# VH-VL binders against UPF0173 metal-dependent hydrolase Caur_2542: the designs that were tried, part 11

Target 1, 243 residues: UPF0173 metal-dependent hydrolase Caur_2542, of Chloroflexus aurantiacus (a9wi57)
Amino acid sequence: MATLGRNVTITLIGHGTFHLTTPEGRNILIDAWVDGNPVCPEPWKARVRENLAAIFVTHGHFDHIADLVDLARETGATVVCQYDMVPYLEGEGIPAAQLVGFNKGGTVTVADVRATMTTAHHSSTIYENGQIINLGTAAGYVLRFSNGFTVYHTGDTCVTMDMQIIGELYRPDLVILPIGDHFTMDPRQAAYALKLIGAKYAIPEHYGTFPILTGTPEALIEHCREFGVTTEVIALKPGESVS

## First folded at step 4 (VH-VL)

Design g05 (from f16 with heavy chain N104L, light chain S29D S92K; framework fv_felzartamab)
Fold by ESMFold2-Fast, scan of step 4:
Structure g05 (fold): chain C 243 residues (1-243), chain A 124 residues (1-124), chain B 107 residues (1-107)
Amino acid sequence: as target 1 above (243 residues)
Amino acid sequence: QVQLVESGGGLVQPGGSLRLSCAASGFTFSHYAMNWVRQAPGKGLEWVSGISGSGGITYYADSVKGRFTISRDNSKNTLYLQMNSLRAEDTAVYYCAKSRYNWLFPGYYYMDVWGQGTLVTVSS
Amino acid sequence: DIELTQPPSVSVAPGQTARISCSGDSLGDKYVYWYQQKPGQAPVLVIYEDNKRPSGIPERFSGSNSGNTATLTISGTQAEDEADYYCQSYDKSTPVVFGGGTKLTVL
């Protein structure tokens, strides 16, 4: 069991979906792929639905929003997303009162968490009934909790110099970043991202779900040594937590 | 208006070769992954092969790896299946089927539109 | 094991509820898709992502998926629903897996 000592629990649900419990005991998700997620542990299908206060959406790809509408409607959770997603999600049946739309550079407070939307270099579209639906541009989040603990989720992205600016301005304690290769950073690019960000802890994600996602935490740690990065890599298996 | 029409089926001897074609119309062909699914007489559905919208990524069932090749010509809106070293067990109706999504991940090739099928009979 | 098991046949009277099961190890952790195939015709998608209906599919078709078993439910079954039904899912290592099919007879 890894220890952060900051009264925030972070659980990898699987692939790109994370469950966090705030110092106040509020439950939040980052992205929403649960029921069809091949690596999600069975008990967590029910657990993500318990007292869910908010869902933060990084972008509109299927493996990040597949359960978004159903979870929001079932639980009443506030959906925090890029402004351009709001009309689509309202059209899918999420009440307007549950939707908080904003954009990159902006900050909103939801579930006692201050969330700043950051840039991510990735696409964000979905196909429905033969229609191409533009859901804005891919994003990440800086989540600052009431006790000052700060988590930077990069979203799906390649490595970018913007990560240095985010590291300097927000000084995240922990970063969540993809290492799967093919659609996102590989472990070597992710290690370089950690050099740019300068966080104390890192949780890798978006790997091992499918054969094409070949990145590993072991390779990430090796490349951190290559670049002189001292960030502690916390490799959570699906269903594992750190607090 | 979305339509898939298979052709190229017929009778062939074991060890022979055959090339199937699927002509697509009514949608932007290059934006969707395409599949071949077969059905032996009186039997169930078996997925054979899939190809991404660009043609850059291909997938095969273990039963056909090394013998069958899937390809596409987006300028002609046509999907192909080159079948070599045919066996009696390859006898089936072969369906061309369109995936609902672009090629993001294996396993998300569920099929929203199917062609009428073309019969391949491998017999001496 | 990536095998999906369906009963070979199910019989229902007109107007009754038909239930067709699809069983596989930890199937509730994956999405399940359902296809209807009438004699001499191509398959038609009737349910996607466990419980969603494509446009044009009657409201009497519904789906569920939990534990090891997914179920296709047809409420108030009509004569035209007589067909073969196939479930489809996937595994981490196999992109498309079909069940063996179920023949629905409406008598």
Scores: ipSAE 0.005, ipTM 0.457, lowest interface PAE 12.3, mean pLDDT 88

Design g06 (from f16 with heavy chain N102D N104T Y108R; framework fv_felzartamab)
Fold by ESMFold2-Fast, scan of step 4:
Structure g06 (fold): chain C 243 residues (1-243), chain A 124 residues (1-124), chain B 107 residues (1-107)
Amino acid sequence: as target 1 above (243 residues)
Amino acid sequence: QVQLVESGGGLVQPGGSLRLSCAASGFTFSHYAMNWVRQAPGKGLEWVSGISGSGGITYYADSVKGRFTISRDNSKNTLYLQMNSLRAEDTAVYYCAKSRYDWTFPGRYYMDVWGQGTLVTVSS
Amino acid sequence: DIELTQPPSVSVAPGQTARISCSGDSLGSKYVYWYQQKPGQAPVLVIYEDNKRPSGIPERFSGSNSGNTATLTISGTQAEDEADYYCQSYDSSTPVVFGGGTKLTVL
């Protein structure tokens, strides 16, 4: 329905996993929950593996990294993550040569994409073999493509005034943000986040996958009207793309 | 490969106690909710208890609430069921079963992998 | 509390379609799961989330769920499909509820 006109294709794989194709034709993922993801369309389970160049990880929870190790090992993709995740992922079997660790405020270039790691207010720890494993803190990304198109993925987060800084400094064209409530922003908080960010387009995510995730794009649009936000909400169904 | 092996079953007198164990292998144990499901001889399946991957959230069937305690040791990849105040109607094969998802996915507690079961007989 | 009702037995001739029902209040608004259990063996998941098949389950197994009734359908029933079948769902107070089971006999 919507067109971006910027030679970047964005596909919602389902829940929190996104597939993007760069202006150069490179394929990248944001987060990696595919094979066990109940809303992932069947054709996309195979398709995400095609010419995968990089995977950008927002945080270490299961619904964001369940297929990370397998996809990285199968495809040879570069895994871009917070520095503290590197030893854990290497221990899980991802070759060190495929791991690019950095931290909030920093910028790296992978697959022709300039990625700046941003703050997200969420947890990023796991419990394995009787130990609490610290995988750093939850993060988002500002992805700047070769043609200047800029995507801000907030990560899993509550609304925060820091989003205004991201909007002013990076001027994202499009923002990807959770609206599911319970573990992340509800639609009203997400609408306020859009007011702080000031992006032209928004793609909601992290809703409808499970009954507990009750937020809807319709509620987001209503609250955008409440706050005088003119951002165009692009409600993608799993497997749908915008470009 | 993914395996679940139950142990600790046996004969116990009414009012007695038993602790069942389930040794898990072939998957990241701490990432999945675990369940105990029982089946009395010649009867149907009855869900007994469930526990989240972290161990922080537990569920019990009304028939065992207050008598049974589910727990897990993620450092040993082992699930436990402590059974106290046992009754004749607790006689059953007890299955250890892995949920497809963790506690954060209500309504999705279906079991994709099951152990072979361990027999508990409560008799005088 | 939701109660799931299954017929105690269903009989079919080899090659015919078997249908096993599972009934409960507003069941179509919930997910339903189906397990197959052969004598002396642990249950095996054959259908999850109303109509999806796990890897390794033959295409002849299918499911549906609408209104108050979920149905497990086995097309072209084979001798090896003879088993007990259990449906499973949930309600707000109980995360796992099983039906009473149905014994499928292949004549």
Scores: ipSAE 0.000, ipTM 0.407, lowest interface PAE 18.2, mean pLDDT 88

Design g07 (from f16 with heavy chain N102D W103F N104L F105Y; framework fv_felzartamab)
Fold by ESMFold2-Fast, scan of step 4:
Structure g07 (fold): chain C 243 residues (1-243), chain A 124 residues (1-124), chain B 107 residues (1-107)
Amino acid sequence: as target 1 above (243 residues)
Amino acid sequence: QVQLVESGGGLVQPGGSLRLSCAASGFTFSHYAMNWVRQAPGKGLEWVSGISGSGGITYYADSVKGRFTISRDNSKNTLYLQMNSLRAEDTAVYYCAKSRYDFLYPGYYYMDVWGQGTLVTVSS
Amino acid sequence: DIELTQPPSVSVAPGQTARISCSGDSLGSKYVYWYQQKPGQAPVLVIYEDNKRPSGIPERFSGSNSGNTATLTISGTQAEDEADYYCQSYDSSTPVVFGGGTKLTVL
């Protein structure tokens, strides 16, 4: 099993939700689908609420934000999101003081983490009371920790040449990327994304939760071999961590 | 039009080696993954190994890992299986089989065309 | 690792419907394939991706897959359908897994 050795703990909560602990011991989430998430281990429903400092939002789909408003209100965590989401989330009851809105290409510092918002080729829509609210486009994040350890979460996306730019500019140590197919990259596209990015480690996500999400870590590894990609794939099960 | 013809089978002693060949015709060989599937006398089917169209990706059943090597020569439209350290349990008819697709993705790794098979007998 | 369980044998009278089962954990969430093998011959694909029939396979062959069980159905079974039938699926660690096979006897 791989170790990072960089005083950052990464836990897959399930599907697209990740919990990270910074070198300073601050807890953060990437996306927020916990209570209704069928693959989230029961102990982690309580643990994500412990000293939660920030939630980084990739886009507005239900499987990424279902628990966002409740978690933010319960914990006081700072919600980091695309600027266009701010008025909507304030309207849903998140205090303005907890909302940090910015946009692609920009960088903010929250919970001792320097976060740059990246492009992702996916839709971003909030469905509420039979109404469709479009709040811009999906995003990913480059999270740079105080010790220089850098994580690139691609968000929900197809493969894009822009990933090569992200890899060259930010040199992420670890990439979190979807492999589920149907709504996101399949394992072959994800392997090609890893070729473009050039990171040492990868954690696949957004697969196996539902029958239509058919991608597997094994298929990802095979296609990495096909493309000559040496990135080490760390296939976490829900509730598992790497440090 | 699509044909697969196996050769190279025969009698071999335990610990010996054999190299099987499969000559393919009637399709663009390099575009499809290829497989070896075996069947012991009176027993069921057992998948042995698979190789991608380019030859860059290979899979092996646990029972043959470290002993068998699958390879292909796309310029000759030929698939190979190098079998080393043969055991009595390896006695079987070995089938060459073409996958419907190039990639070795679980769920799409099924065989649409099969050769006639070649018998490998590992003597006691 | 998934294990696929088939009955060792099934008997049916000519003209009757034969049903051959293939059971495995959460098999309905995966694709299942079916092969027919007659004595001394190579296997022939008769059903792919649960319920699709290759060109040249008679309409009397059909498939289904739900829950833990996939079923190969042969309606109006004929003497020529007497053969061994194998199901195939996969899991994340094993790209090809065959069932143990079912001998179909047409009496």
Scores: ipSAE 0.000, ipTM 0.401, lowest interface PAE 17.4, mean pLDDT 88

Design g08 (from f16 with heavy chain N102D W103Y N104I F105Y, light chain S92R; framework fv_felzartamab)
Fold by ESMFold2-Fast, scan of step 4:
Structure g08 (fold): chain C 243 residues (1-243), chain A 124 residues (1-124), chain B 107 residues (1-107)
Amino acid sequence: as target 1 above (243 residues)
Amino acid sequence: QVQLVESGGGLVQPGGSLRLSCAASGFTFSHYAMNWVRQAPGKGLEWVSGISGSGGITYYADSVKGRFTISRDNSKNTLYLQMNSLRAEDTAVYYCAKSRYDYIYPGYYYMDVWGQGTLVTVSS
Amino acid sequence: DIELTQPPSVSVAPGQTARISCSGDSLGSKYVYWYQQKPGQAPVLVIYEDNKRPSGIPERFSGSNSGNTATLTISGTQAEDEADYYCQSYDRSTPVVFGGGTKLTVL
C-alpha cells in the first residue's frame, strides 16, 4: 500500500528542476535552474539553498544547469553527473571533492540515496566562446530511498522501449517525465512511456514554461485512458509538493 | 557590477554602414541572450535583434531583416550589430540589453540590464 | 502579430494611485513586463512576469494581467516616479513586442 512520497517530499521548483527531501531529512535537487527560471516561485529561490546535500544532473543544457556551479559552490552540495561533465564542471569552479562522475547502468550512493543512471534520448552539448563542448549524452535517474520508495526521473527524452527494462528491473513507484512536446515527449508519447514503465504515480514536467511547450496534464490523462494506463497523474504547479 | 557599455554610434549618410559594439562585464556573458533595442528621437522602444548565448540562434525585426546582422564574440565579452544600407528611419539611440536567461523564441524573453545607449544619426 | 496599446499619458497628484493599462489580444495568456524610462536614461525593469518586482524596485509598484489587459499600478505615487512606462510581451512570430509607452506626469 504505497502512499505518495512515503516520507519523501517532492517539490516542482519549475520546468525541469525538482527538490526532494529524503526520509533522513536530506535535501537534494534534480537539475539546477532556479534564479533565471521564469516559473520558479520567489521563496524557493532562497529555500533550495537550505541544507542542500546533493544535485543530480540529467544533462548539460542551460535550463538544467544554469545555477549548478553557483549552488554547488555556495552550499557545498555533492554534484552527481555523467563522467564526461566532471572536467568541465571542475574547470567552472566546482571543487573536485564535490564531483561524483559515473555513467549509464552504474549506481552510486549520495545523501543516503541509491542512484542509478539511465539512458535518455536527447542532446547534451553546449557552445562556449566559439567552441562546441560535448557534455556526454542525456541521462535519467532511478533514485531508491532508504525506505524502498523509488523515483524514476526519465530526464529529457523521447519515448523508448528501454523504459520497459527500467520499469521491470527497478519497479519505480513514481515517474517524473516531460510532456511539453517540441523538445521532449508529447503527452501521447508520455502516456505510452507510462505504459512501458508501469509506475503507480507520475509527475509531468517540462511544459507550459513557454508557449511552444504545449503539452498538458489533461492531454496526458486522456492518452493514459487510450492506452489502458492506470498511473495516477499528479500535476504539480511550481512550488507545490507531494509527500 | 553588471555593466554594458555601447560604442560605435555616430553620424552616417543614407546607404552607409556602421558597426555598434557592446562591452559586457560582471557576469558570464556566454550564458545569456543579448539584444539590441532602439528608440527614435521622441518615440517609443523598438526591439531590433536578439542573439542566444551561444550565438547559434538570431532573430531580427522585419524592419531591419536583411540589412542588420547581430553577432557576438564570447571570448571578448562583446556584442555587435552590423548595420548596412542605413536609412533615415534608422536614426535612434541603440541600447544593448541583457536577457535574464538564454531563451529567445518561443517568446518568454525580457531585458533585466540595459546599457546607456549610443546615438546613430542617419543624415547628410 | 500582437499590438500592445497604452494610453499616451496619465496624470496623478503626489501620493495618489496611478494606473497604466496595456491592452492586446489574449494578453492574459502571456507574460507582461514593465519598464520605466526617465528622460535621457536607459529603461529600467520594474515588473516582470505580470506582477513580480526586481530587487531594488519599491513596493509601491505592482502589476496585474487578465483577459486582454495588463495594468501597472503605482500606489502613493512620488515625484521620482514621473517617467515614461513601457509594457512588453511577445507573440508567436516576434520575441519582443513593446507598447507605445505612457508618460506619467506627477503634478
Scores: ipSAE 0.000, ipTM 0.429, lowest interface PAE 14.5, mean pLDDT 88

Design g09 (from f16 with heavy chain S54R N102D N104L; framework fv_felzartamab)
Fold by ESMFold2-Fast, scan of step 4:
Structure g09 (fold): chain C 243 residues (1-243), chain A 124 residues (1-124), chain B 107 residues (1-107)
Amino acid sequence: as target 1 above (243 residues)
Amino acid sequence: QVQLVESGGGLVQPGGSLRLSCAASGFTFSHYAMNWVRQAPGKGLEWVSGISGRGGITYYADSVKGRFTISRDNSKNTLYLQMNSLRAEDTAVYYCAKSRYDWLFPGYYYMDVWGQGTLVTVSS
Amino acid sequence: DIELTQPPSVSVAPGQTARISCSGDSLGSKYVYWYQQKPGQAPVLVIYEDNKRPSGIPERFSGSNSGNTATLTISGTQAEDEADYYCQSYDSSTPVVFGGGTKLTVL
């Protein structure tokens, strides 16, 4: 199929969780909902644990962090997240040496990936043991790999003109963005986001997992035509990869 | 109908300064990113600098960073390149070139329309 | 930083297919653009976004981009196609990167 970069493989695990293999052969995750994820293929529940070097967290909602603590403790993976999330994760049992906290606008290097945290217009809380816990503010990432391949994950968000700035500054090759509607962008907003960003490829996510998430890749493609956007939409099913 | 006309080139001594201008017509100038691309005699194309439609974002090749300044005056539909501390290796034909996207599409700084170029010779 | 490599020259007989390559790390994940330059003239965009032709460019010009290599293809090459050809792409640190150019000779 499409070749995105030298030895960079992107797999949709399901819903909002992505598995990527770097040019160095290291495995990383973006978000961590695996074991309880109804659309995650059974073989991938074991596979995500193999050679796992890092987990990049977009925000604190359950459908993005449900397996984060278990995966980090089992694998020793570095957890990269917004600084305000660090005390919570340390309290849950992730060793401080595995936690890399930073914030929007900043850049860190983990597993040979250069990660810049971007803004996302969304909430970031979890309800646990009778308490509402604020885990900071929702974020996205620009991930630049050793060979220059650049991925922009918008995080859970609505469309914003700030996406044009990210497109201009970082020139991502591929965008991962939500299209599910209700809690995130609908397909029409997502198509406009792709117009602002200007990437060659897009992988839609955060749709079809539950009946309320009604957005579809077909609707995204139609609205891309409406706006004159030439970005190629790569509609991965859970367990499918592109490289 | 779209036209780009460069001016300001000429002979200058090493260490000298020169300002190039590019007059644009036939399109909404403020909606498009603009570029300077140079070509030394008998050599290939080298991108020098680019500027966003509104002028808020600029980019420079490492070879000219700190010496050259790109700017634009959207009220006059004119692009500029201020060249300071000129060196023999800056000798080239300098092209003004328009990117193919409007200001709401953060496309790449590729060039769909080029001017005819202006020669800059740095010699002594 | 991406570096784009082109062969310095390609020769083809009139009416035959010319292929000019442009290689770079992760190039298939990026858009590639192609320019034609005749002696003493400004470059002319002949292919944008890998495989699209601007209005006025003959249908014999086409492009592809996969893996690490983009290719400009000229089918039924004409004498007037003799020129220097430059590929262009970008990366996150550099908005415009040109290949070294390929001189196409039509013999």
Scores: ipSAE 0.007, ipTM 0.524, lowest interface PAE 11.1, mean pLDDT 89

Design g10 (from f16 with heavy chain I57R N102D N104L; framework fv_felzartamab)
Fold by ESMFold2-Fast, scan of step 4:
Structure g10 (fold): chain C 243 residues (1-243), chain A 124 residues (1-124), chain B 107 residues (1-107)
Amino acid sequence: as target 1 above (243 residues)
Amino acid sequence: QVQLVESGGGLVQPGGSLRLSCAASGFTFSHYAMNWVRQAPGKGLEWVSGISGSGGRTYYADSVKGRFTISRDNSKNTLYLQMNSLRAEDTAVYYCAKSRYDWLFPGYYYMDVWGQGTLVTVSS
Amino acid sequence: DIELTQPPSVSVAPGQTARISCSGDSLGSKYVYWYQQKPGQAPVLVIYEDNKRPSGIPERFSGSNSGNTATLTISGTQAEDEADYYCQSYDSSTPVVFGGGTKLTVL
């Protein structure tokens, strides 16, 4: 049923972590919770390390960066993140040469992917050794591949009218967005976000990992019908891919 | 009280046509994808066709593509399968089956409710 | 198109554990569903999304799915479990793919 046909493979690793293979055959991650992630399939713990070129970080919460430092040090991957995270990550042992810091509205090119950082309405703080460390503000990404295929990852966020601007300016083919409720959009808000964005495909994430994350792809589909949204929902299980 | 009742099966000659119906009750019909699955005598299950809740998307197995048409009338809670250019190989019990979800997307449309089936025999 | 392979038959003694396999390329990366069919009856869903049971299905039914193989396990098999079992998954070109079916015989 769902075939992208654009030489980009997208795999849900689990929860909020995604693995993508570019048209050039380069592997990239969005966020990095792998080894301690209870829903990550065992074979993918090793596979994410193969030919890993870059890791794009949406924000600093534990369930998005728990394995970031270890993966970056082990693989040599470029870490693309909000500017304010750079001194923290360098202090954790990631070489400065592997760190690309930028901010919302800006665009950088890494691993042949043009990445624009977008806003997300969420927090971005980590707790370590009894300290509260501010890692900037939550973000999403618009990733444009060499062949023009465009993926919009909203990051962890509530729905916002600003999503219409992203849809109009970047015309994403596919949206990755949270539906878990409690910490992010619920399925009804996510369906409305899809109406604002206008993409052909959507991959839901950030649900079912913990009992409190109660949103479901079924509920998302029901609310898409309610709002007249024709976006095709691609509900990936951890370890599943679409290409 | 979810129920699916198939009708319209029978004996038909090769090259002939038949229209199967499936009457649905006990759920909001327009919210769920519907399927036709067949089983030839002594053989396994073969998925034939599926349709989204709105009727806007339809899918067919290669074995029936161009000959069969799936449709639905949400105002009557009824699913249809128009079968044309029938072959001996189309002889089977045809089941109407409800997907758990709307929209045919990979992995999330397993069939939670099945009708009892209607027999189609294609013979000279 | 993915092809799902099941053994044609499996025999088990009453009270013993029956295991029915379903093999396909990268099947562990996809959801697998299992149906039970008794003679003259419509199929009944017994396992969905690899390892979950619908309401009313006995606890002795369980499932697993990893690598290239999914397995339906029936612990303490009873005479009433004698039936044909079908696995189901999907691929990018075909929304529903069934295995060839396995006839379970309880001695």
Scores: ipSAE 0.000, ipTM 0.420, lowest interface PAE 17.2, mean pLDDT 89

Design g11 (framework fv_felzartamab)
Fold by ESMFold2-Fast, scan of step 4:
Structure g11 (fold): chain C 243 residues (1-243), chain A 123 residues (1-123), chain B 107 residues (1-107)
Amino acid sequence: as target 1 above (243 residues)
Amino acid sequence: QVQLVESGGGLVQPGGSLRLSCAASGFTFSHYAMNWVRQAPGKGLEWVSGISGSGGITYYADSVKGRFTISRDNSKNTLYLQMNSLRAEDTAVYYCAKSGYDWLFPDYYMDVWGQGTLVTVSS
Amino acid sequence: DIELTQPPSVSVAPGQTARISCSGDSLGSKYVYWYQQKPGQAPVLVIYEDNKRPSGIPERFSGSNSGNTATLTISGTQAEDEADYYCQSYDSSTPVVFGGGTKLTVL
């Protein structure tokens, strides 16, 4: 398995939730589905709460925010999200001082990480107490660490030419992208996304959690060969890390 | 006010077929996964089948795979269960039950249930 | 595939606390739901997502879920709480898995 060599540790918690440790030793999450996540290893339920500095939210679907409010309130972590989510999350009990709302194209610095919000072609609506709540539009993130190591999390999305612009402007070292098919890219679309982005490493996510999510890392690797993509696919199991 | 009304139950011979219907009202039917859950006389709840709001994804219990087909007509706000090759052990009250928003299956808990319709498979 | 195990029966006196367990491998990693069923009636959801009460469910009903065991707790149990109780969860192969049910008797 690859060694990143950039003092950033990336752990797949399960499905679409990632835990990252910065060069400074700060812990951050991308999305927050932990306690009810069927593939999250039991030790990581406690571990995600240790020294948690920030949670970056890609969109409002249940499998990405189920534990968001509880984790933010318990740990004091800063919640970084699309501006339209702020009133909803404040209404759910996250103190305003912990909420950093911004929007696509913008950049904020939280936990010593420069985060740029990117577009993602997906919905961001939830059903709660008989109400359909619109939480803006789905997003991804470019996270640039203090040493220049850059991670692009596409969010839940289909493939889009916008990924080429993100690849050229931000030059990510590593991409986290969905391959599950049905609700997100299939492995072939994901391989084409990697061609557009041009990153050295890729971590696939959002597959195998449920029978409907049929994409596999093996299929992704095959389609990378089809498109002449040399990106190294790092297939993490839930609880596994790369650093 | 959310309501689910089952119909189509009755007596049928072993090897026969029966189609159950569930008429839904009081919510946007196409936004919710729907389930059939059965209960044999004096026994516990057994999940039978589930269908996504769009109808594109279906799930079946192993005991009914290949024999039962779940479907829905969102223009009529109606859920169906086509039961073929019926066996004595399929005798049960069949409940129609509404799930939460259906884009992922962990949301298949049942917040509203119909009153049930009895299916008896006997000679 | 996960299997959910419940005790077949639990008895409590009125005003006492009833506890109904639901056990399954790594059940604490999943959400658990609880249903109440009275004779001749459809089931009623009493707890969702481990510990949340739907509108209209009395505050004496609460839930917990940790490790391999989820628990439905009824504080100050009343005669009207006499019913069958079913836990429900899910796994990667099926969206709905029920426990075998527990008959709660209030004597």
Scores: ipSAE 0.000, ipTM 0.430, lowest interface PAE 15.3, mean pLDDT 88

